# Ledger of designs, part 19: VH-VL binders against 7-cyano-7-deazaguanine synthase (queC)

Target 1, 227 residues: 7-cyano-7-deazaguanine synthase (queC), of Persephonella marina (c0qst3)
Amino acid sequence: MKQSSSIIILVSGGMDSAALLWLAKKEFDKVYAVSFDYGQKHRVELDFAKKLTEEAGVEEHFIAEVPHLKGIKGSALTDRSVEIPSEEYPEGPPVTTVPMRNLNFLSIAASFADIYEIENIGIGVHSVDSPYPDCRAEFVSAAEAAINASSVMVAKKKNRITVYTPFLGMTKTDVLRIGLELGVPYEKTYSCYRGTIPPCGECATCRQRIEAFRSVGLEDPWFKKER

## First folded at step 4 (VH-VL)

Design t3 (from t1 with heavy chain L100P D102Y S103D G105S Y106G H107Y T108L, light chain S93D L94W Y96L; framework fv_ficlatuzumab)
Fold by ESMFold2-Fast, scan of step 4:
Structure t3 (fold): chain C 227 residues (1-227), chain A 123 residues (1-123), chain B 107 residues (1-107)
Amino acid sequence: as target 1 above (227 residues)
Amino acid sequence: QVQLVQPGAEVKKPGTSVKLSCKASGYTFTSYYMHWVRQAPGQGLEWIGLINPSGGSTWYNQKFQGRATLTVDKSTSTAYMELSSLRSEDTAVYYCARGPYYDSSGYLPFDYWGQGTLLTVSS
Amino acid sequence: DIVMTQSPDSLAMSLGERVTLNCKASQSVGSYVSWYQQKPGQSPKLLIYYASNRATGVPDRFSGSGSATDFTLTISSVQAEDVADYHCQQSYDWPLTFGQGTKLEIK
């Protein structure tokens, strides 16, 4: 057991953060989790994040509010007057984009890391061609630099905080293969942008997860004909 | 105003199939899920399944998997439940219900119900 | 499947009395519990959703509370029109499941 091997994982309740959580439990001695309430239409994911963190057995699960992101106009995830698209990712940043969402999330997670003296922050970003600018390698690198430049823990201990992004450059199918091998309970994951139970099956995230499961010869647990 | 209109009664013989209807009005039919729930005389409520009218995706209670089939006709805003291999134990009131969905006040379940169709299976 | 258990099976109250109906889940369901009122010969009607939110048009004498596994529906001052079966339901996990119902009568 290594006491310095600690990580805080950004857990959304979705497939990618679930795979990250299970991987972190294998690779780190102490795993913490943080989830964000920013007024998103799919707030029901927070309940799934709680289910996942309980099952994984994290040290502590934090729910952080991000009130300035609540009611952001023009984003389909927070502006209830804007429809959630049924198409997969369109050209350029999609209407579901919440400005600088991951920057806000990483800065909040970094505050927890500094307080609890946690040396790693895990985020489940994947695919270098993501339509979201704050999901790319360039952003992750810049955020990590800013975190280290401003950390009290780093200044005192002369030790860097690492933004842990094991899925960067992987497809959703690649991440799913890893999660299946780790035993992730995908029936307890939720990613529908509309926030319905059961998931709508028509938004970009529903379509992508259905296709990811089909690509490995399985049916998405939410859309199985049997069980 | 939102209405879900169902026929009052249906009588069928054992071994046959029945197709029950639920006609929606007063809202955008494809924006809400349609659920089916039954209630045997003097018993509690039992969830059968649901359909997303937009894409036709369906989810079923395992007890009804293979016997119940949910469909919609978007042109008439009508939902259907077909139940096959009928038995006397299928005698019940069958309800359609709108929901669930998510809105600004939180998560809403079944906010509007049809009046119910009494299915009697006898021979 | 999540099992929802309601208690009591039935009760009789005098007009104006406070009544409490209980609903227990076999596992945690967060706040994803709804309550429905069903009068004789009628379809169920939504009363409470997300444990404590009153549906539109429902009188303020009806209130819901609870979380995780234990939920309560309260009628602060029972009226004659409240004679009905009351059903709780969880929407935390599927299949969606209902309790067996509690029958409310007036003495």
Scores: ipSAE 0.006, ipTM 0.553, lowest interface PAE 9.6, mean pLDDT 82

Design t4 (framework fv_vorsetuzumab)
Fold by ESMFold2-Fast, scan of step 4:
Structure t4 (fold): chain C 227 residues (1-227), chain A 123 residues (1-123), chain B 111 residues (1-111)
Amino acid sequence: as target 1 above (227 residues)
Amino acid sequence: QVQLVQSGAEVKKPGASVKVSCKASGYTFTSYYMNWVRQAPGQGLKWMGLINPSGGSTWYADAFKGRVTMTRDTSISTAYMELSRLRSDDTAVYYCARGLYDSSGYHTPFDYWGQGTTVTVSS
Amino acid sequence: DIVMTQSPDSLAVSLGERATINCRASQSVSSSGYSYMHWYQQKPGQPPKLLIYGASTRESGVPDRFSGSGSGTDFTLTISSLQAEDVAVYYCQQSYSLPYTFGQGTKVEIK
């Protein structure tokens, strides 16, 4: 059943990290969470992350600021002058790319893991060959190696730190199916890149979310018409 | 429910052009790529290209470059594939097929297909 | 272009028996645990239907007797207990890179 160990989960407030959080609560004895404030347009997602971690009953929820990523020029997620696109080309990296975002996030999570002697870091990466280089398994493997090579806890011959990526190789629909089986309260998740309430329904993440729910025979809680 | 409905069968002379339509319903038309696939009688599937209905950007397989044009009309959720300078070996069933976006926004399998449009090129 | 080669071209299997179809890619279509390789079923007079995506994930509504396996360049579709409704041509397809390419197809028929 439950592992006799601890994990810190990167929680955004979105669907995938919510599924990861609920899975971690089932599989690990102690679950911590960290969320990141990097000036993203969908900052309201952080409020949903707080609600989700409170409901899950984590040991501690850390909010880490990443000020050098605030106002990154050229990324639609952080640059106020660049609109969140409604269209994508089939090739090339998307305009929503934030340089080395997951590397920054993993390094910050690793600091918490090292200080609190947490043995695992959970990140909800999925769908390999992502256009984001820092979402691929090669990156995860290299980051894990770097974390362990630089860890004070590991250097003192305590526990190694493992990067836990249970959804690697899964589609968003696969992750949603797992989360539904785990009882994730998806009505309390938020994914819209534009940061509007209600969510815009037009950005790539809104469109993928709506279709993921449809693919499992359900209506997205945010867009459900009730009679 | 998701449905792709294609235009009816066509008979064309060599050198003519044919334009096949594919009307989408039951989903947000601009959220998925539209692919076109050809199947000659008794033969396998051959991918022709795709269009992103949102921006109208296209990618064509080399075998069809210079003869194929893919377009769409977002106001009626319809994609079009026009093949020009028809040859006898263009006789085939032409399918439109939807490509799902994964969470990274990259290419995906074809989860829904049109019923097919038979194009016969005869002298 | 990535070339997809299926074997055999045709296969006759008795009802209730196992059918196995192989697909080989000319280069790896997998990266870091996921394979951009999918299986389709096509019955006469009908469009193809997605059966399995990502080498091993069964599409919604597809019976348990269908399973996919493999990674890198070598993939297999297995029908554990062939039923009459499974008579069809089966195609593998890679979505790893453009242009997307299909195998030549494997015709499954009842012996």
Scores: ipSAE 0.000, ipTM 0.413, lowest interface PAE 17.4, mean pLDDT 81

Design t5 (framework fv_vorsetuzumab)
Fold by ESMFold2-Fast, scan of step 4:
Structure t5 (fold): chain C 227 residues (1-227), chain A 122 residues (1-122), chain B 111 residues (1-111)
Amino acid sequence: as target 1 above (227 residues)
Amino acid sequence: QVQLVQSGAEVKKPGASVKVSCKASGYTFTSYYMNWVRQAPGQGLKWMGLINPSGGSTWYADAFKGRVTMTRDTSISTAYMELSRLRSDDTAVYYCARGLYDSEGYHAFDYWGQGTTVTVSS
Amino acid sequence: DIVMTQSPDSLAVSLGERATINCRASQSVSSSGYSYMHWYQQKPGQPPKLLIYGASTRESGVPDRFSGSGSGTDFTLTISSLQAEDVAVYYCQQYYSWPYTFGQGTKVEIK
């Protein structure tokens, strides 16, 4: 069940992008990956992204720097003066919001897609990301339209670029079920916003990850007791 | 308080395998990556790879892929590095070193074992 | 692989004088305001000891005469007033990408 096309996957090193990467390897002939360095506190995620892409056997793994987002004030992910909260998502966009993060990421990935003549861009957005404005279906649709209106490849009368969002509308538990079926090595994924090893277990992403594993009757590999 | 204690010196013939141990104490073993670095006589430091003791994930330098295996036993807080198909140019001091990953990008080797001398000769 | 080149290979400095060691990376080892670069000290018969991480942050317990600077491809380790116990080989190391790589080392001796 492979498409006769290529895809570039946004790989963070986290569990959702890992599931997307493994799904893409099953569905597409050629899989590329891009990861982003935007001054995030959890830069250790980039190391996990490298291991995951090596193990998946991608065509090429790009690391794109986004220096204008480094040290951005007010975001707990980039502003060292702002603590990563231990609570679940509050009402409204959380303090971990980086302005236009996914828009920047999709535009950079679209540049790679245009250069390498890749027809699909994969991003692992799903319902648990709903607090972030740039993780919603409306945003994805608008971004895809803008990418196609701007693409040199598309302007040459080649096929459109599709933003591939197979997990949109799914819960994190649903995504985990898919990844387990695909054989994703979750012990090699990392989601902690705080960037610690071991993961802190208290930030929103750690809590969601732990709950997702428990909902399928498993322990998160990071927090399991060895037997 | 933090200590990394390595196994004793080894003398091996070409083609043999060697397994070096590194016992950690004074900290939570699974909270820090363990790196392996070697140093040939009179030469500089060469990184071999690392292991995440929590999940057992490993990353090896290309020069050693296919010959090196890194493992750990969390019940005794010990990391292992096994190098196979030994050559005379594998003669070196082998070090384990603790690596810290934190929110500020602190990925430094802050504690090192005393080193294990491996001599490969006929 | 990223190649780390140190200069000089050896350095002779009088006690109390300043010692400067340079490290050049074959490509940038800095991104988003961070430099993925560390300095280590190795005395004969001993394992290396971490001196400076992130190009400029002194490790706990390291004397303030040691300082690091630089970004991108060019980095410097400075010992402001050399003491007898500072005689050692000094190594720079990048953590920008795997494999992690070290410089060839700079030997610091008393003049």
Scores: ipSAE 0.007, ipTM 0.496, lowest interface PAE 12.2, mean pLDDT 81

Design t6 (from o3 with heavy chain T50L Y57S G59W, light chain W94L; framework fv_ofatumumab)
Fold by ESMFold2-Fast, scan of step 4:
Structure t6 (fold): chain C 227 residues (1-227), chain A 123 residues (1-123), chain B 107 residues (1-107)
Amino acid sequence: as target 1 above (227 residues)
Amino acid sequence: EVQLVESGGGLVQPGRSLRLSCAASGFTFDDYAMHWVRQAPGKGLEWVSLISWNSGSIWYADSVKGRFTISRDNAKKSLYLQMNSLRAEDTALYYCAKGPYYDSSGYLPFDYWGQGTTVTVSS
Amino acid sequence: EIVLTQSPATLSLSPGERATLSCRASQSVSTYLAWYQQKPGQAPRLLIYDASNRATGIPARFSGSGSGTDFTLTISSLEPEDFAVYYCQQRSDLPLTFGQGTRLEIK
């Protein structure tokens, strides 16, 4: 049975947010989406976010610009002078780190939630050993507390806003299994850091998704080719 | 300033091989996927193959799978198409085309094309 | 694969007239459709990308519209140099596909 409440999902166009979007459509009565333009090299991912939200049938899809994150020095995701690495994430925050990205994203999503009187904000963070500090349980808890302390809707209605993180204790493989069961069109998901079509197959995100598909006995739709 | 110059076309007999080259200049070649697109005499455009910036992803049209091989040499800023087991229906003008611009404020598909090189497969 | 069907195959008009060219996709391509112009003996030239955005250097008389499966290229007032073949192309999925073309010719 779907809940009578509403949710706004942070949709990147990638695998994890796609699984979250499909899960939200199953669990919530009204589903909204917000995607972020922060000058990322894989800006083509926004095009896939639009396709995914249209196919899912959300109430409304918001595109929010985050110009202060555009052109950040040292981040391979936004700084063209920094090459996107072909290796998996090293120990510590990787060169693709965008400072406080999820905090910026959650605060913007919370503004939409407050204005549209949406009770839940969904973010597809996963894995307890994330190299990004703003993907951990402690961060999510603190952000939720700050959102509720700041919300006009919460003050007026006395209803809490919940940050919905169903994948927090899961691996990427676990998330993929859920998405496959839900019928996510993974051929319409995109997460290559280089922004190429087709995806490059060797950046950290390409390697992670290829291995996730392999771990469930499947071939990533983007890399399926018959010889 | 962007230029793509194809070469290697010619007259070949069915069943034989031919190798096409495309020399790129005026842009950072190793940042972009590259494509081959062909056009048979008096017909429309047909996408043939693509190769990602680092050769990590390669795709072919079904009509050429198993016969054609796309490759690139980023140091030489060159794209190649090795065509084996050629058929009369492979007769076309072959274009080299630059892939989309991923850092653009707008997404530009085939924004630059070469002039093409003619391949004629005839007995 | 996504099939793109262009109509009409040939459009005969005079300079100064409005031209309307159609492209229909076998499944939704959202707004991920481009239009190209090809003149005799030349490589194709990008006119419109993402359904409605005019490429750099393309005159204002060219405009694109549509989303999903139905797309239109409009030339508001034909100039002599506009008589050419026009192709639509989708980037929504691989393989990349083109329409069969519409030939715009002088009446």
Scores: ipSAE 0.006, ipTM 0.480, lowest interface PAE 11.9, mean pLDDT 82

Design t7 (from o3 with heavy chain G59Y P100L Y102D D103S S105G G106Y Y107H L108T, light chain R91Y; framework fv_ofatumumab)
Fold by ESMFold2-Fast, scan of step 4:
Structure t7 (fold): chain C 227 residues (1-227), chain A 123 residues (1-123), chain B 107 residues (1-107)
Amino acid sequence: as target 1 above (227 residues)
Amino acid sequence: EVQLVESGGGLVQPGRSLRLSCAASGFTFDDYAMHWVRQAPGKGLEWVSTISWNSGYIYYADSVKGRFTISRDNAKKSLYLQMNSLRAEDTALYYCAKGLYDSSGYHTPFDYWGQGTTVTVSS
Amino acid sequence: EIVLTQSPATLSLSPGERATLSCRASQSVSTYLAWYQQKPGQAPRLLIYDASNRATGIPARFSGSGSGTDFTLTISSLEPEDFAVYYCQQYSDWPLTFGQGTRLEIK
């Protein structure tokens, strides 16, 4: 009767996108996923993204390459000469910043949405604790406007594409609470910027992840004593 | 103002049972893990049991496993400890304590404590 | 189980002096370590959680430091009301455990 609601989720393999994926499976009729290879040091996260999407049972999981982001000088995530820091976010944008990363990711996801006639694009941004400009509400609103102005599907079928950001006003702890209620298998998520197995426990994402689990009185599955 | 009020303590003979209660007020009871901690006369603190906000996770000290049962009634804002097969070593002041972390946190320190209820198990 | 050892067992000082209390864990508890104050006839009061965060309403003279296995509670300038027993507690693993306590007494 009504057109099925559909969404494509940006899945990194990390805990926030995993929570988003599980929420999307609950709320949408058809769930697609896209993950990005941009030459990041934590490329092993893509393996976890594949495992998560298989377990969630998505319609299709796309892997998109972003070659111009590979080897970007000055970013600790892509420049092999720059060490991944062991501190949380310092003053100003952190050294792990990849310029326009989420804009590139949303535009690629929008291309898949346009081709497959998918009405929603989900991204797990949470702006309260983020130092990144492309994780803010203003950015999301502008990106959504540009996507709809550019969409062939929207022009022909009059169906709007919505950028779905349910975690935008939340802390990482808030997102973790939602994911725990949804039954997310956090032992199958991976966040370490250094790309090590096991995770290093010292980089900003490891520390934030450990802190988020601590704030809800739980131990991060990667750092459990029985692991 | 957070308040925790324990009751149900008393003098009891070895092998018998007691049920402790803790009435909570001044916070959203359903959001927090709750705990029982005891202190024998002139001794230090000993953790007894923890129950998560939804009763989904329950943990006991080895000394009380199989004998004590922790439970909660969120509608009544109450925590309970059913103590069976009591031993002289269970003699202590029993505190009800609130977990610090909200929303399912149960590996947590205790930010508020009741005044305690005394349990004396005679030999 | 994780054993917490506090030192010294008793610390005798005068008001205005600095107090330093130690807590050592038998294995790493990361930063999942809290400090409590207990006065005679009263319930314990949370002072410090997550090794270094001061609990609500706790005076600035109380501070905590450390990580892993070695932790310290510092009272920068003792007030008469600070003479009490102090306990450390770990919540890193089950069972939850407390140290044996350090008694802070007037010299």
Scores: ipSAE 0.000, ipTM 0.423, lowest interface PAE 19.0, mean pLDDT 82

Design t8 (framework fv_ofatumumab)
Fold by ESMFold2-Fast, scan of step 4:
Structure t8 (fold): chain C 227 residues (1-227), chain A 122 residues (1-122), chain B 107 residues (1-107)
Amino acid sequence: as target 1 above (227 residues)
Amino acid sequence: EVQLVESGGGLVQPGRSLRLSCAASGFTFDDYYMHWVRQAPGKGLEWVSYISWNSGYIGYADSVKGRFTISRDNAKKSLYLQMNSLRAEDTALYYCAKGLYDSEGYLPFDYWGQGTTVTVSS
Amino acid sequence: EIVLTQSPATLSLSPGERATLSCRASQSVSTYLAWYQQKPGQAPRLLIYDASNRATGIPARFSGSGSGTDFTLTISSLEPEDFAVYYCQQRSDWPLTFGQGTRLEIK
């Protein structure tokens, strides 16, 4: 049963946000999407985000620029002088960390939600032990509180804004199982941090994606060469 | 030996359509990504479009998006480019190119066809 | 998009000489740069991929170096068949882009 409300989904073009988008289409009456251009090396992911939102049939797809995050020094995702690592991430925040990235993204999404009177903001954060501080339950709760404290829509005594995080506490494999049941076209998702075409297969997110598919007995569509 | 043979080029008026074909042999066609790359007279190379082995992933250069459609027929070992709403700026030699992905990473374009000429002129 | 600028536009040398061709990127492409050779009336041929790896069948006289924004293709001792146009290409960011080419001609 679809909810009698609207949602705006943060869509990256990757597998987790794709699963979230398809779940939102099942659960909400109206689904909007927002994608972010923050100067990331994997800008090609934005093209896949556009294809995914077209196929899902969202009400509107917003592309928001985040210029202050462009060219951030020291992050492998935005600093062209820092190579994307091929080895699995060690313990602690990885070199791909972009400071306050999800806080900036939620803030921008909240502005759209407030203006368009959208009641929910969906973000595909998962994993109880995420190395990224802005992917944890504590962060999500604080962000939701701040959004509601500053919302014009809430001040007018309309519906409050909920940050919708259905995958919190799930592994990437758990999220993939949900997406497969929903019929997500994973062959139309893109996750490579290097931004190469085809994906490199060596960066942390390519390895995680390949391993997630193998854990459910499938081949990643990008790497399913032999048939 | 790997072979790629393009066909379907010709002289066409602005606003009309052409369909290019590329016949592949000498490799397992349905295991590889395929590309179209063009070269305008006296100019450099410009990537146009790609398609994955199963047609699940497709991309286009901004200059052709919405006008060109890439497709493939794995049973016939053929790659296609449907070109609609042609412009004078689309005049070029069009190459079919094979991509390679292996354990060492992506090899950009390891094999190319000889190309087919498209001239858009009134 | 990443712009690749090749220099010089034309390089005039004699057989037996060393050729050094430059490719500069508008932003870092790490090592994700390839070099192609194109002879008149022929399709491009892959020479070097990922900055320094020689493609299958390419003679040892061809070598690539560089990382980030500055890349070099070196031909240690020119043979007559090496006089052609050379293009660099990056795969670091979308869309895939090529340099404008360097024409290597007999002096």
Scores: ipSAE 0.000, ipTM 0.429, lowest interface PAE 14.3, mean pLDDT 81

Design t9 (framework fv_anetumab)
Fold by ESMFold2-Fast, scan of step 4:
Structure t9 (fold): chain C 227 residues (1-227), chain A 123 residues (1-123), chain B 111 residues (1-111)
Amino acid sequence: as target 1 above (227 residues)
Amino acid sequence: QVELVQSGAEVKKPGESLKISCKGSGYSFTSYWIGWVRQAPGKGLEWMGIINPSDSSTWYSPSFQGQVTISADKSISTAYLQWSSLKASDTAMYYCARGLYDSSGYHTPFDYWGQGTLVTVSS
Amino acid sequence: DIALTQPASVSGSPGQSITISCTGTSSDVGGYNYVSWYQQHPGKAPKLMIYEVSKRPSGVSNRFSGSKSGNTASLTISGLQAEDEADYYCSSYTSSSTYVVFGGGTKLTVL
């Protein structure tokens, strides 16, 4: 049984948003997707997002540009002078932080939700103790309140927009287990912050991905040994 | 003005070592990757490998892994291709080329090319 | 197996249009929008003509256009000119261990 409502999913092309997309296809009647071009070094992830949304069969896939985030100095994801680190930083926020990234993304997704009369916005945030301030439960709650306070659809229809965060409080391993059960094609997901093909295997996201697969007794499809 | 300038032609004997160079100028050297492409006489283009000069990460085609070494010295904006022991079958034109590293790596790979280095290996 | 499939040669007359095909699999041309086309004149280095299937670098004539349908990418040259006579190579990202694969090349002759 699916919910009789619609959702727009923030799709990056990575593992967490892919699991979210497949879960949304199971739980909602109509699924839309939006992906963001903010000048990130791993822009190849956008092409994987497009392939994933095509395979999932979404109603429409939007690509939104975020020009003011392009070339942000100090973030390893957008500033070419800052190298992607090979070690996970134990204290946040890490050098890969893009200021207010999820706030910008949710506000843009909310405008699509308002225009298309979509009742839910899905984002794949998974850790309540995230080193990124805009991935925490407090942020999600505040963003949802701001969206509802400003929505024309909500004012007109008297229905709320819900920010759907089913993975909040879960590890990458937990999210991977859910995605494997849903049949997510992980060989078509991409997470490397360096934007290399093959993925570098050394950045924080590559190491987290490799570790997640190892923890479920599998090899990451990108790093699978040859015959 | 972006340009890649390669070292001059080489004539070598089998078993000899060789290191050829590719110097970038007119751009931020560490912001783009350098790939190496081989073209045997009268044949097509063949991908050998690439390097990210910012961290010296390398990736090789399976045909060339263990056969050559790619390296870079970012202090002088120069990438290198090296053989420990040349074979007659290494006779070819070798091109370096700048990869578009701004987003996606290999898919928009080569916007500027060096002029090529002809390597002839004969007894 | 390593090379994408291109016709060995193609020919046309000045002012005509020609199309060069580049056929791969769902693991390269069909699976990704990362197809590039290079022009190589005899004795010269290759020059990028098309990238990301259909985009042109600055300075490349709009007579050159790229497209893709399924596992086949195409380079179309309209209003053929004598200077278009060259070898043309396609390339694609591939999910295989080769990473980037080139086509075998197509010799364009302008009659």
Scores: ipSAE 0.000, ipTM 0.413, lowest interface PAE 17.9, mean pLDDT 80

